Miniprotein binders against 7-carboxy-7-deazaguanine synthase (queE). Designs and how they scored, part 6

Target 1, 235 residues: 7-carboxy-7-deazaguanine synthase (queE), of Hyperthermus butylicus (a2bj90)
Amino acid sequence: MSRSARRKTSALNTVLRVVEVFASIQGEGPFTGTYSVFVRLAGCNLRCPFCDTRYAWSLEAGKPLGVEELVEEIARYEPSLVVITGGEPLLQRHPLNSLVEGLESLGLRVQLETNGILPAPARDEQLWRVYHVVSPKDVPVRVPGAKLHPSWVDYARATGRAWFKFLVANEQHVREVAEYVAKLGIPRSRVYIMPLTPEKLDMKELLELHSRIASLAVKWRLNFSPRLHLLVQLP

## First folded at step 2 (miniprotein)

Design h4g (from h4 with K10F E14Y R17L K24E K33D E36L K40W E43M)
Fold by ESMFold2-Fast, scan of step 2:
Structure h4g (fold): chain B 235 residues (1-235), chain A 105 residues (1-105)
Amino acid sequence: as target 1 above (235 residues)
Amino acid sequence: SPEEILKELFELAYEILKLAEELEKGDPEEVADKLLEIAWRLMELAEKLRKQGNPELAEKVERLAKEIRELAKRIREGDLEEAIRKLEEIIKELERLIEELRKKS
């Protein structure tokens, strides 16, 4: 069956709760600087104290949208990258696989951002074939209940389509990350450290923090992720 | 709901963490006032936990609220060095309680 016919026959099972859809530049991770459409899904299985998107924590924060309608909305932006984020997108795993199938059928590149608590994609999921940026919250930030599912390390090794992005405030955090990834067998080439940005930093403070964390990335031979959108004042 | 209680506990733990940092740098009386407010909110959460059938966790939350109230008094009396260490202990205890609630549902 064609993907269009398949989507039509499964329409009743393909509704996502969506908080927002907007065009911007990807400010973080391996695709930093890419013209992207962001799809923020509702619901989260963590309550991180440093969370910038607390408005997305509840499933009720999202409006129900059909997968076909969402695919068409995204396609109108003609993005180089579709970033699916949230909350925690994997809470809506079944309709999310349908969304990914629709986006890939149009030749769109997809990146998922996840906290990694829920299992990595299985080989028979559409999610197996897209990019994943996993943001563990067990180290160094020690969010309660935030244990990385071990299947993410296996997925990264098997596919080469996962990176691990860690929030860090200082060199002690970077040391903890280095020990964590070594223990799990995650290659340094798949690891990003990113500034943990407190609310209400001015631009000078924000740039100084970026500079310090970038210097630590060089010292520890890890990749650096900025928060570019904060520096250029985009959403 | 259990999710609502978890959210409030995370928010309170974060607020205490910020107050521990502020205590090193700023006004101890302001920190003490905010800690008393947090203790009151913890007592309200303990009542919700008891009503939802979790009296064991409610007792632990009530104990933390009492420790925070005692700590606020000591801060006002000028015992700042011990207070910072005790706030860090309280944060760790809150994190354990949050983990226990998360694992149950």
Scores: ipSAE 0.000, ipTM 0.080, lowest interface PAE 23.1, mean pLDDT 80

Design h4h (from h4 with E62Y K66L R69F R76E R85E E88L K92W E95M)
Fold by ESMFold2-Fast, scan of step 2:
Structure h4h (fold): chain B 235 residues (1-235), chain A 105 residues (1-105)
Amino acid sequence: as target 1 above (235 residues)
Amino acid sequence: SPEEILKELKELAEEIRKLAEELKKGDPEEVAKKLEEIAKRLEELAEKLRKQGNPELAEKVYRLALEIFELAKRIEEGDLEEAIEKLLEIIWELMRLIEELRKKS
């Protein structure tokens, strides 16, 4: 088969269920403030009571898009960072690796957001080479079934390409996070605490919550992640 | 050879991990001694990397050796909790350098 025919056949057999693609500023984690394109994949293996993206829980919420089509759409935005999020992106692991390969071939920087229940990338996956922000849901928020896969700690140690981001509401939550990461051997430099934001919060309350959690980050010597997009009213 | 350097760096990372666990058991003087030995071996590996045409990686390995040497002194002075955290950070950086060297060889 010719390279062109083989490439088209491969692309048609590799599709992702995509909820939305949009440009914004990364509001969370180690790349806060970066001009980014967000790719929200459909499907999730958790039902978190505080979830703000419940519309992405079902695979049927996603439109089937070919990897090549999606790469071209992302590239048109000329982003500094491609953020792949969802639901849980690793549920679509096979076509996700193909997407990452296409994005990497264009020199684009990729960040995956994951709940960490499914295993970390293996060395032979394209996902091995990109950044990962892991958001455990077992501590402190205690979502049933949300146990962090131990391979994420090994991956983070081996590559330096993973960080752990925890939702916290108060100082007791921060204490539980500190104990959790110490037990797993995760360095504080790889740990972010982020405000657990209730749905009914005005701007003054939102800013006060950010201030309180940031102060706790200083006290406990952890990194702080804002939810900047909420503060500046971006998607 | 680059392969021999890679092997020794991996062995040193594992030794540091074991020493972090020993430090939790309250044996600071023995841990400090072993960390000083590891720092000297990292300095030797940095010089080998420099001679083999990898001066940028050599500088990074040398800086880790200096950090470990400084840590050993602080452990002897009784500063244990922060020392364990710093050892974990050193292991993470060392593993990153191992991956960089693997890609270049």
Scores: ipSAE 0.000, ipTM 0.234, lowest interface PAE 18.8, mean pLDDT 83

Design h4i (from h4 with K10E E36L E37Y K40F E43L E44W E47M K60E R63E)
Fold by ESMFold2-Fast, scan of step 2:
Structure h4i (fold): chain B 235 residues (1-235), chain A 105 residues (1-105)
Amino acid sequence: as target 1 above (235 residues)
Amino acid sequence: SPEEILKELEELAEEIRKLAEELKKGDPEEVAKKLLYIAFRLLWLAMKLRKQGNPELAEEVEELAKEIRELAKRIREGDLEEAIRKLEEIIKELERLIEELRKKS
């Protein structure tokens, strides 16, 4: 073996617990419609009753993958966006920073999806430099144990690289979100409301729910996030 | 350190030479995979060069990595003769960059 091959293995061989890697279209948030590779990390610090990815809750659901091999696998797709999601990806913060460094070095745009319970990135983390979509679960859905870490609001103000995406079912939920973001000082331009989709909706019901929540977004002057992948039947 | 970066670039040049020979043997998919990984390693080294105050050389290494990524795509599309020519050009350019860095360290 060459010395270079040995060095790359030792230097970049940081392990992540990965549930799945797949190509799709980002269906949610500020990058809706972007050709993306999704990296779902294992482990979660919440047990949301409406969760559609319960298979990722345990760290044991993830296969150990080296950062080097994962970066190479992602690069093969030549994506416009790399979406790192979970579970809660910040539970694997140390190897995640190494993954982000590798992806950023390839010129790939990275978006992290997080519940915002763990602190926002510090300035000396690679994660400081990438995009974050924070999905608070304390309002309006009131998941036990879910409280947005206040550092996320500071991070959003400092960088302009965080957005806040809220699950809503009706106008009362939108009102609660509006009050919540006003109290925290989050600009409406950084706020998305997204339909809280029950299991087993047919296509007509799904479209009607999207239409209703989109109308509320207009009324309340907030951004709207679809769940586009559900509408077009992609993973 | 500058010495560590120089050594890594020299090792990557040797790996690319081996891949050029492997491509001639007719294993294009494996060569494409290895080239994509080499492009990643070059971009990592470019970041270190910027951190050490050499952004001009970092930009040249980044451009070389971009050429290698495009080459991997062409290999997968079946443009093998053109790809072999491009690999030889990339090796020469990398050797030039190594010599430039050696003079600065």
Scores: ipSAE 0.000, ipTM 0.124, lowest interface PAE 17.5, mean pLDDT 82

Design r4b (from r4 with K53E I60Y L67W L79F K83E A86L)
Fold by ESMFold2-Fast, scan of step 2:
Parts: C-alpha cells; structure tokens; sequence
Structure r4b (fold): chain B 235 residues (1-235), chain A 93 residues (1-93)
C-alpha cells in the first residue's frame, strides 16, 4: 500500500525475516570479485525448478531480526558491498527500506538481487538509491508466474542503477534473451548472461560451461557474469 | 465459470479499495484474501496464465497490507496464501 508514517511506527515494520548472514565474495554480476556480506531474506514469490536456495522459500525459514541489530551485524564484517538477496527481498519491502537507510548511513554500498516481478523502487523509497541486479525468470527459463514488471526498464534508464542478468544454457537461450531485451528497449550494456548450472556438474564441466557461455557473450556483444563462488567453492 | 469468478474477484477488489479509503484496512484485507481465492479457482478452471498472474499480484498486495497493519498473524497468513498461489502455479505450468 502506502509508505505512511503510521506504518513506520510499527515495530513489525523494522523487523526482517532473515535466513542467513555471511561473508563471501560476490560471484555474479557487475560487482563480481567484491568482498561482500550476503543477507538472505526469507520468502519468495516464485518456485524455480533450478533454485539452489529452496530453504529460503518460506517466510518462516527466516528468524525475525530488527533492522538496527542487522545493521550492526553487517557492519562488523567491514564489507565493501552488502548483497541483499533471498528468496525475493522485495516481499519484505517496508522493513527493507529501513535496512537500506541504516546501511547507507554507514557509507556501505548496497546491491539488491531481485527476480523483478514486483515493481521497481519509487523515487521516495531508500531502495531508489541502491544498485539492483534484476534476474528475470520469464526468459529464457520460462518459470510460471515470472513476468518482469515493466517499471524495472524505466528505473534502469532513469537511474543507471539496474542491470539484467539472465540464466542461459545454450545459444538458443542467448538468442531469446537478445530478442527479449531488444523488445523491451533494455540497452545491451546493462545485460548479463550467466551460466545456468545443472546439479552435479564436476569442476571440469563447470569451467567448460563458463567458457562456452562467455564465448557466446562475446559473439552476441553482451556482458558475461560468471558464477565465481561455484568455481572457487565459496558459499 | 472463470468469467464469473473473475467478475466477483474484481468487485471484491473495488470494495476493498473503498474500505481502505474509508480507513477500514482490516476489512479490506479479508476481502482481498477472498478475491485471491476466487482468482486461483478461475485460473485452475481456465488454465489462463493471466488469471494466475493476477492472483500472484493480488496475493502480494495482501502481504503488503498485512505488513502495514503490523499484525504478525496476518502477515503469516498472507505469506501462506501466497505460497498456496505459487503451488497452483507449479501445477499449471
């Protein structure tokens, strides 16, 4: 609904359902290689067949944690980047805006990972000010219910703070992505393709898949995102 | 029929919007939950992906409203409804 003053006075509006907080290296997207703290929020509005974090699907998978307590925990890691992920973090939009405010007050850089089904931030949200990596699940992976909200394209053009990251397994997927972003008017400079990694790939197969998708990124003039944490065996 | 279920859901949504405007968001929440249930039923009967998309969008609005009200039980129930919509989405897709 609205972001009213009455809502902000509720203790529940400053509580997030958090699955885990841990330090690692950002393995994906435009900030690949950055020392980061990951904050995984509970709850998701999709059920992707390839999902590696099914344990975060339910809101009850998360422990209630106050925004101030969470900010203090994150700050102790002294990260170069705070990655807020989930499930789908925008399901907890109201307390998430408070978290972002607290993190930015400490000078911390924030990146949100989102499936893009829910609307992009409005100008009066704290979320308007942070980076967003949008991972559409309608193309090419065709997850039911996964239509990208059109406001994300407008947000990306208005702010320069959003990128679109697509899971791809082969050249046909890359072609579908190219057609999709052209149709929506997404600049290719904001597009990343990333390997769709099946379960049970060995390290040689994982590296070969990365090499193949990277080569396709060059061929199609798109950016490439690795899944670096998988290659170096970090969470 | 799916058309009749959609019409009833749309009527409940409009009534809920009026209740929010009049300052009765708790009653609005109950109407929106009913509307989600009708949209799920319409989607199941028709196989129409647009009706499923509407159900998901509305279930999220139920989550937002429950959070604004600050009632932990209502928030839990709202997320459970969203999970039910998503289970239907998996079966239809």
Amino acid sequence: as target 1 above (235 residues)
Amino acid sequence: SPEELLKKAEELIKEAEELIRKGDPEKALELLKEAVRLLIEAAEKSGDPELLEKAIELAYKVVELAWELGNPEAIKEAFELLEEVLEVAEKLG
Scores: ipSAE 0.011, ipTM 0.410, lowest interface PAE 8.9, mean pLDDT 84

Design r4c (from r4 with I60M E64D L67F L79Y A86M E90D)
Fold by ESMFold2-Fast, scan of step 2:
Structure r4c (fold): chain B 235 residues (1-235), chain A 93 residues (1-93)
Amino acid sequence: as target 1 above (235 residues)
Amino acid sequence: SPEELLKKAEELIKEAEELIRKGDPEKALELLKEAVRLLIEAAEKSGDPELLKKAIELAMKVVDLAFELGNPEAIKEAYELLKEVMEVADKLG
């Protein structure tokens, strides 16, 4: 029955639980402004109080889609960047590697967004070859269970394909981030600070928050990530 | 009973820690995977969110250990176990 078991295991490597697929502009991180297709995978290993995608927390929220079907759907958008997000996409690590392989075979650029709790890619994974934006939730926002896996620092140093994006509300948060990245040996060039946006800000408040955090990025010599999609009212 | 399952899981965790100290992390990994399954069963029978929390934390440690070993099959099995634990967590709510 090794053949049947092997076939079943292979099928698990070719099916993903997907919440949504949509075209938009990447509003965050090092690729801000890029025409992208977003693939939101179901399931998360955290329950962040500020989470705006709580509908993706459960694996049951995702529809099972084959890797080949998903690759074809993504390709129809002709994106400059494929953003794989969630939940926590690394919970579906093995079929995710298959998805990345399919997307790379078409020449598509891939960016993964991850909370960094699970280990960084190994050299023999397809995920080793793509971009990663790691969003630690231990500092400064202190989500229970959110310890950054140390392998992400090693991966960033080895590949130059990982950045660390931190949610910040004020200068004390930026100070905590600066101390955290210094302690871990993360170069400031790999660090982004991004406004922690409360759910009900009007446009004036949103702009003022962006301006304040951007000014702190200049002061502390860190990169700034907007939440551009919120400013231009895109998904 | 949930108490017996928890006790057995704790025994397996102690055995695994000893195996790691003695340089047998592959056997330790198998014991830790079994401990996770016992904790899930205990959580399902008792409805105790603390037992579920222990199962999630241990499943994450199983992933870390499998990654340290660098065995692709062990890593795959560890991630599948973590996914199973999270599916159970969603059902228990």
Scores: ipSAE 0.011, ipTM 0.411, lowest interface PAE 9.1, mean pLDDT 83

Design r4d (from r4 with E30Y E34L R37W E41M I60E L67K E77L L79K E80Y E84F)
Fold by ESMFold2-Fast, scan of step 2:
Structure r4d (fold): chain B 235 residues (1-235), chain A 93 residues (1-93)
Amino acid sequence: as target 1 above (235 residues)
Amino acid sequence: SPEELLKKAEELIKEAEELIRKGDPEKALYLLKLAVWLLIMAAEKSGDPELLKKAIELAEKVVELAKELGNPEAIKLAKYLLKFVAEVAEKLG
């Protein structure tokens, strides 16, 4: 059996392609400051020019790991929050639902980070019950191939378990976000703007950028997400 | 590209080595984990024997730094990398 055939078969059942598992503080979004275990799944359906995690783009970047083994590894950290990220974790949707079931059975709180291109969870999925931070890449950053699936807005309204987090560099970006969320009917209470951080910023520049974007969040009546892990120099 | 992935891995390894000297083992281990995944991506994308040899050299450096850290997570990383080195060496024939 070829390596490609083995990867496809394992991904369809109860095996996930996992890039890394590590403990840190959630630095972004509605759970900023929470002691978390990060589970980075392999594979992504975008090639964002500003991507910090290009090493996770390929499915081959991930080690095959059984759902039960992964649940045991996560549990050893005794986290307040499990953050499932990637790449794009919804590319491994079937085994991801099994992972969520296992984590919930242990009473663990789960947050998924997704680009929102693939559909939101259906009511009969385990993923319906967990938190989602959706990071659209169609606005303002205009990544080719990125388009938010409309089911995410319906999911957010029905469950109260989704937020929308946008990378912004300046006030024009914030204006574009405000127009975008108004057009889609996303409540501003579910919207976060977050600094788009260039690779070469010193700590003073990083803090100044955070201050500027936070001030714009106040002005535009949106929530602000820091990149706290960058400010405190954690993973 | 595989060459860019290896270059980034080498940069992360050098930064991790400096952090070990400065007494920041947690941040060092995080950077070593990132370097490992970049090495795996480079090896998966490349059939070039020269790039595969470079990936092995960098992986061996990560193993040594992980052993120096001595904590359970670092030991686990070292064990994983020894398997990776064996798989890449098989590609070289």
Scores: ipSAE 0.000, ipTM 0.117, lowest interface PAE 18.5, mean pLDDT 81

Design r4e (from r4 with E30L E34Y R37F E41Y I60E L67K E77M L79K E80W E84L)
Fold by ESMFold2-Fast, scan of step 2:
Structure r4e (fold): chain B 235 residues (1-235), chain A 93 residues (1-93)
Amino acid sequence: as target 1 above (235 residues)
Amino acid sequence: SPEELLKKAEELIKEAEELIRKGDPEKALLLLKYAVFLLIYAAEKSGDPELLKKAIELAEKVVELAKELGNPEAIKMAKWLLKLVAEVAEKLG
């Protein structure tokens, strides 16, 4: 009886709630400039005041889509990178592992974008084998409820497959990030600082903000992430 | 359904064979990997030993086609995929 019940549970876990699937250029993090397919999963465990994807906050915002159908749709784009984002993708952890397994079997590179509140992958998960960009919201932006799970630091040390991307507005934020990553033992080579864009800026303001944050990255010996899609007016 | 997944995988394998004949190994490899993904899901959804046998047979066909590609990386990939399908079948069976 237990084996039959396990098979039924596994079948139910092959559906994801998907908000959108589209091709673009990865504008952020270590793979900036890569031709990518973005898979936005529904649901989020935070309510960041600067969030540009509030339409993805509810699980009900996503359409139920079979993992097999989603893999086929993604493969048709022939992407150099599959970016799984959301909301918070790890809220749909079980079917997400199945999606990752399918994509990896096609030789597609997978990057997960996560707020890092939920635990990092375990060694027996498919997610253990893919790239992760963790965007902590406890430092410096101090979003309520946004505590980075300590297992992400252990995962980064064990695998070298995680980077930490921080939203920063000024040098005080960069200082707080530097102190935070030093305290946790995160190598600077795994740390990105990215401009916090709290509202719509004109192109001159966007360039000036990027220039300031990039200069701080050089000064503090951290990596810089642009928001390239904003600069080139892509989704 | 598991039967539809197996049929789709079989069609992808046949298309991959044709691509190998036409000298397009890159596209063939992509289709073979997709076929293995469908075989894994068919095995997971199927409680039928006959469907599991069919999934294993198709996975073995993928290994043979990957060998035809003459690429050591493709052979290693095919062996890994066969092992993964076998592990899923054993968990179910």
Scores: ipSAE 0.000, ipTM 0.130, lowest interface PAE 18.6, mean pLDDT 79

Design r4f (from r4 with E10L K14Y E17F K54Y E57W I60E K61L E64D L67K L79K)
Fold by ESMFold2-Fast, scan of step 2:
Structure r4f (fold): chain B 235 residues (1-235), chain A 93 residues (1-93)
Amino acid sequence: as target 1 above (235 residues)
Amino acid sequence: SPEELLKKALELIYEAFELIRKGDPEKALELLKEAVRLLIEAAEKSGDPELLKYAIWLAELVVDLAKELGNPEAIKEAKELLKEVAEVAEKLG
């Protein structure tokens, strides 16, 4: 390697490519309703046809921010929860561990959103200590290239700090999710089903979809995740 | 250490995806092959079946990337790498 390549490699260990940082309410998953700051990291290893954040797919969509600078920016929001999302945050795993260390040193609760294709945290990673919402893309409609890494199930069982969230449109999707989690040994208490929302639903349609999926969650004895931010028109 | 080898493998995977986005999938393929070899070494040193499973997954990704490039020679090389990983799995298992 040249000196330039070595310098860039070093910088990548301390710099995150960040698309946006903003305050909102967590609308999804186990922390629904929490005042949160969202950190959207750039880059994704999938190209989901139903993706709402296609603008984050490229690493070039993110601006380089130093870990210490980002920690200071997040802290200014005084959040109850820091949600690290994106694209796929684990593509920037090494500087992400440093970010988590900084946030945890301030007593901030951190939640990572991940597609679960890359391995779950090891015990010696800072990421081992935070909460993870894993959104497998193996099911109900498989995204090309998607495969949940088996270590996520072991991590969830060992730590109690991971949940699995699935986008569903109908009862057949819920059945497929139920079969999938049973086969992998994922406890129902750690499974959320969430409405797969087409981009152009009006508010009545959006509420009706939420109602239908929530009813299916009760029927199938799974947890329900709304998309609360869409219902209350927050980012 | 197995932990250092895994960290290096993840750095190569990150760089490979950057290269794919910038239109250099051939160089990305070479970095992913190196990452597979690092994961094999980590698995051998630690005896950890999870690291071996990771190596198998990554080798499968290398095959998929080679197929996307549409180069029969690259596909053959990628499948040979996957066979190497499988042989190490048998040796350790």
Scores: ipSAE 0.012, ipTM 0.183, lowest interface PAE 8.3, mean pLDDT 79

Design r4g (from r4 with E10Y K14L E17W R21E K54L E57Y I60E K61F E64M L67K L79K)
Fold by ESMFold2-Fast, scan of step 2:
Structure r4g (fold): chain B 235 residues (1-235), chain A 93 residues (1-93)
Amino acid sequence: as target 1 above (235 residues)
Amino acid sequence: SPEELLKKAYELILEAWELIEKGDPEKALELLKEAVRLLIEAAEKSGDPELLKLAIYLAEFVVMLAKELGNPEAIKEAKELLKEVAEVAEKLG
């Protein structure tokens, strides 16, 4: 018997539409500072005005890659963390579960970045066993069409594998986030606030913004996420 | 083919989200229902139960969106679609 046997789960050729694969440092969230391979999937169900990755919005922005081929490409980097991002990666949920299965079979740690509009993983999905950073867009910087699916709160409580990351510009935004997470019953230990960075900031302004938002995190007893890659000039 | 059905379903999902952004959630609801039906057909033709999980999730979202719009007819249709997906899942399971 094989301890790492992979299941053939589908008669379909499992293909993901991939925009880019690259090595960098995770600059955001609970794994900040980790040597990571980023897999950016194509397609997004939102059109955020502050989006840094508008080039990934269309499915046509991604090239078709087979799951096994992509697993092999990722493994060559020998990463401490695989970050699956996009667009919205849950739009490609079926082949994404197959990708996660392949990565876990190699002992690789996986983190998904998601806007949380589509439901959280069910227990029988491969996605149930990996980490999720959920970026709700219904508060404080409201995006049309955005609404956090309530199953993400249940998933976070059941697994301890989800965190909620909010873009904030000022104390009023932090107050709105605090009210939102209290209403939904999200523990403060699972909440990150992160600076909403305008298009044109010099390094001094960027650092001052980080300092201000970090101070608010201390005041409101929430976790702080930097945008470390911006501070150290990495992708 | 199941692959073509899946691709079309994803395209409809993206178009639906753009419509929600533009303030036309009623039209988005119609496209999402079509996407769910395409996913059911792809699952039946391929015998792949993983596609039904995506269909169930989208059908649940359709119910939630219909409730938010407050249209009793849309809510009824959305709940019927979710029931339809559940029946197909039982047959393939």
Scores: ipSAE 0.006, ipTM 0.281, lowest interface PAE 9.4, mean pLDDT 80

Design r5a (from r5 with E10L K14Y K54Y E57W K61L V63A L69T E103L K107Y)
Fold by ESMFold2-Fast, scan of step 2:
Structure r5a (fold): chain B 235 residues (1-235), chain A 115 residues (1-115)
Amino acid sequence: as target 1 above (235 residues)
Amino acid sequence: SPEELLKKALELIYEAEELIRKGDPEKALELLKEAVRLLIEAAEKSGDPELLKYAIWLAILVAELALETGNPEAIKEALELLKEVAEVAEKLGDEELKKEAELLIKYAEELLKKS
């Protein structure tokens, strides 16, 4: 089924480095519960202490796949949502726009997950038309070098297609998130708080953590994101 | 300060992306090369390995854009920047980042063979 585009000079616009493609349920954010195909791109510009996908940090972790080949592979799953994640997918911005164009031509809904360090899409990009979940790493668990690009707030307001998702462990973290989004003018309706889950939690501890963070979301009038895939033991 | 160097590098990256959309990739390459240099300088002054991660990824973007524009000199400059990143990573004691830079040096060398 390998019919990858083979053109030396155009490969930069038509080849993505892909770590994995798999079907699951979106466990996080505004589309929680949706039957999705996950496309994990290689490469990341951060090394977060609580990263779940350290195997995707290097570009060398990804297999080169042509955009057309990747679109065909995704389409075979007949997904309700295509989740493009990584690493940091915006590091492969040019071929990513080509991928989005191919997916849109098939009527597929696309969501990008990004750390928001690189600029938001411009109106003439294919990426302008898809959904974005931005996970800032400058608050509350500060990752060195991680600063949200200001264009993401403007993009969210202009399009209504971006949300901001924050990992929190306790009420002090929620307070810091609330202050951060107020300072940047991010509407609370676009903000999700999600449990920061250490790898060693058993199911009882995981459920108790979810309950505590959900209660804080109600108290602080923010949206809550579970980590549903962890609760139902899906990838 | 390292924070101001990072801010300037990110501003240059944003400007470079706009230039690419406007059909001026050669000017974009000059801005991206400067951004990589600023990130390396910030990493050296601060001891923060996170800044070298941006430098690595931007150097690869420089190499790929240079190949597209037909400018092999920019690929060679990206290769030199990656070697500087590897040296700074070694000074900071980050073996994983050093290995990543070494692998990307080989990738840039392969790109140079194509030009």
Scores: ipSAE 0.000, ipTM 0.170, lowest interface PAE 14.3, mean pLDDT 78

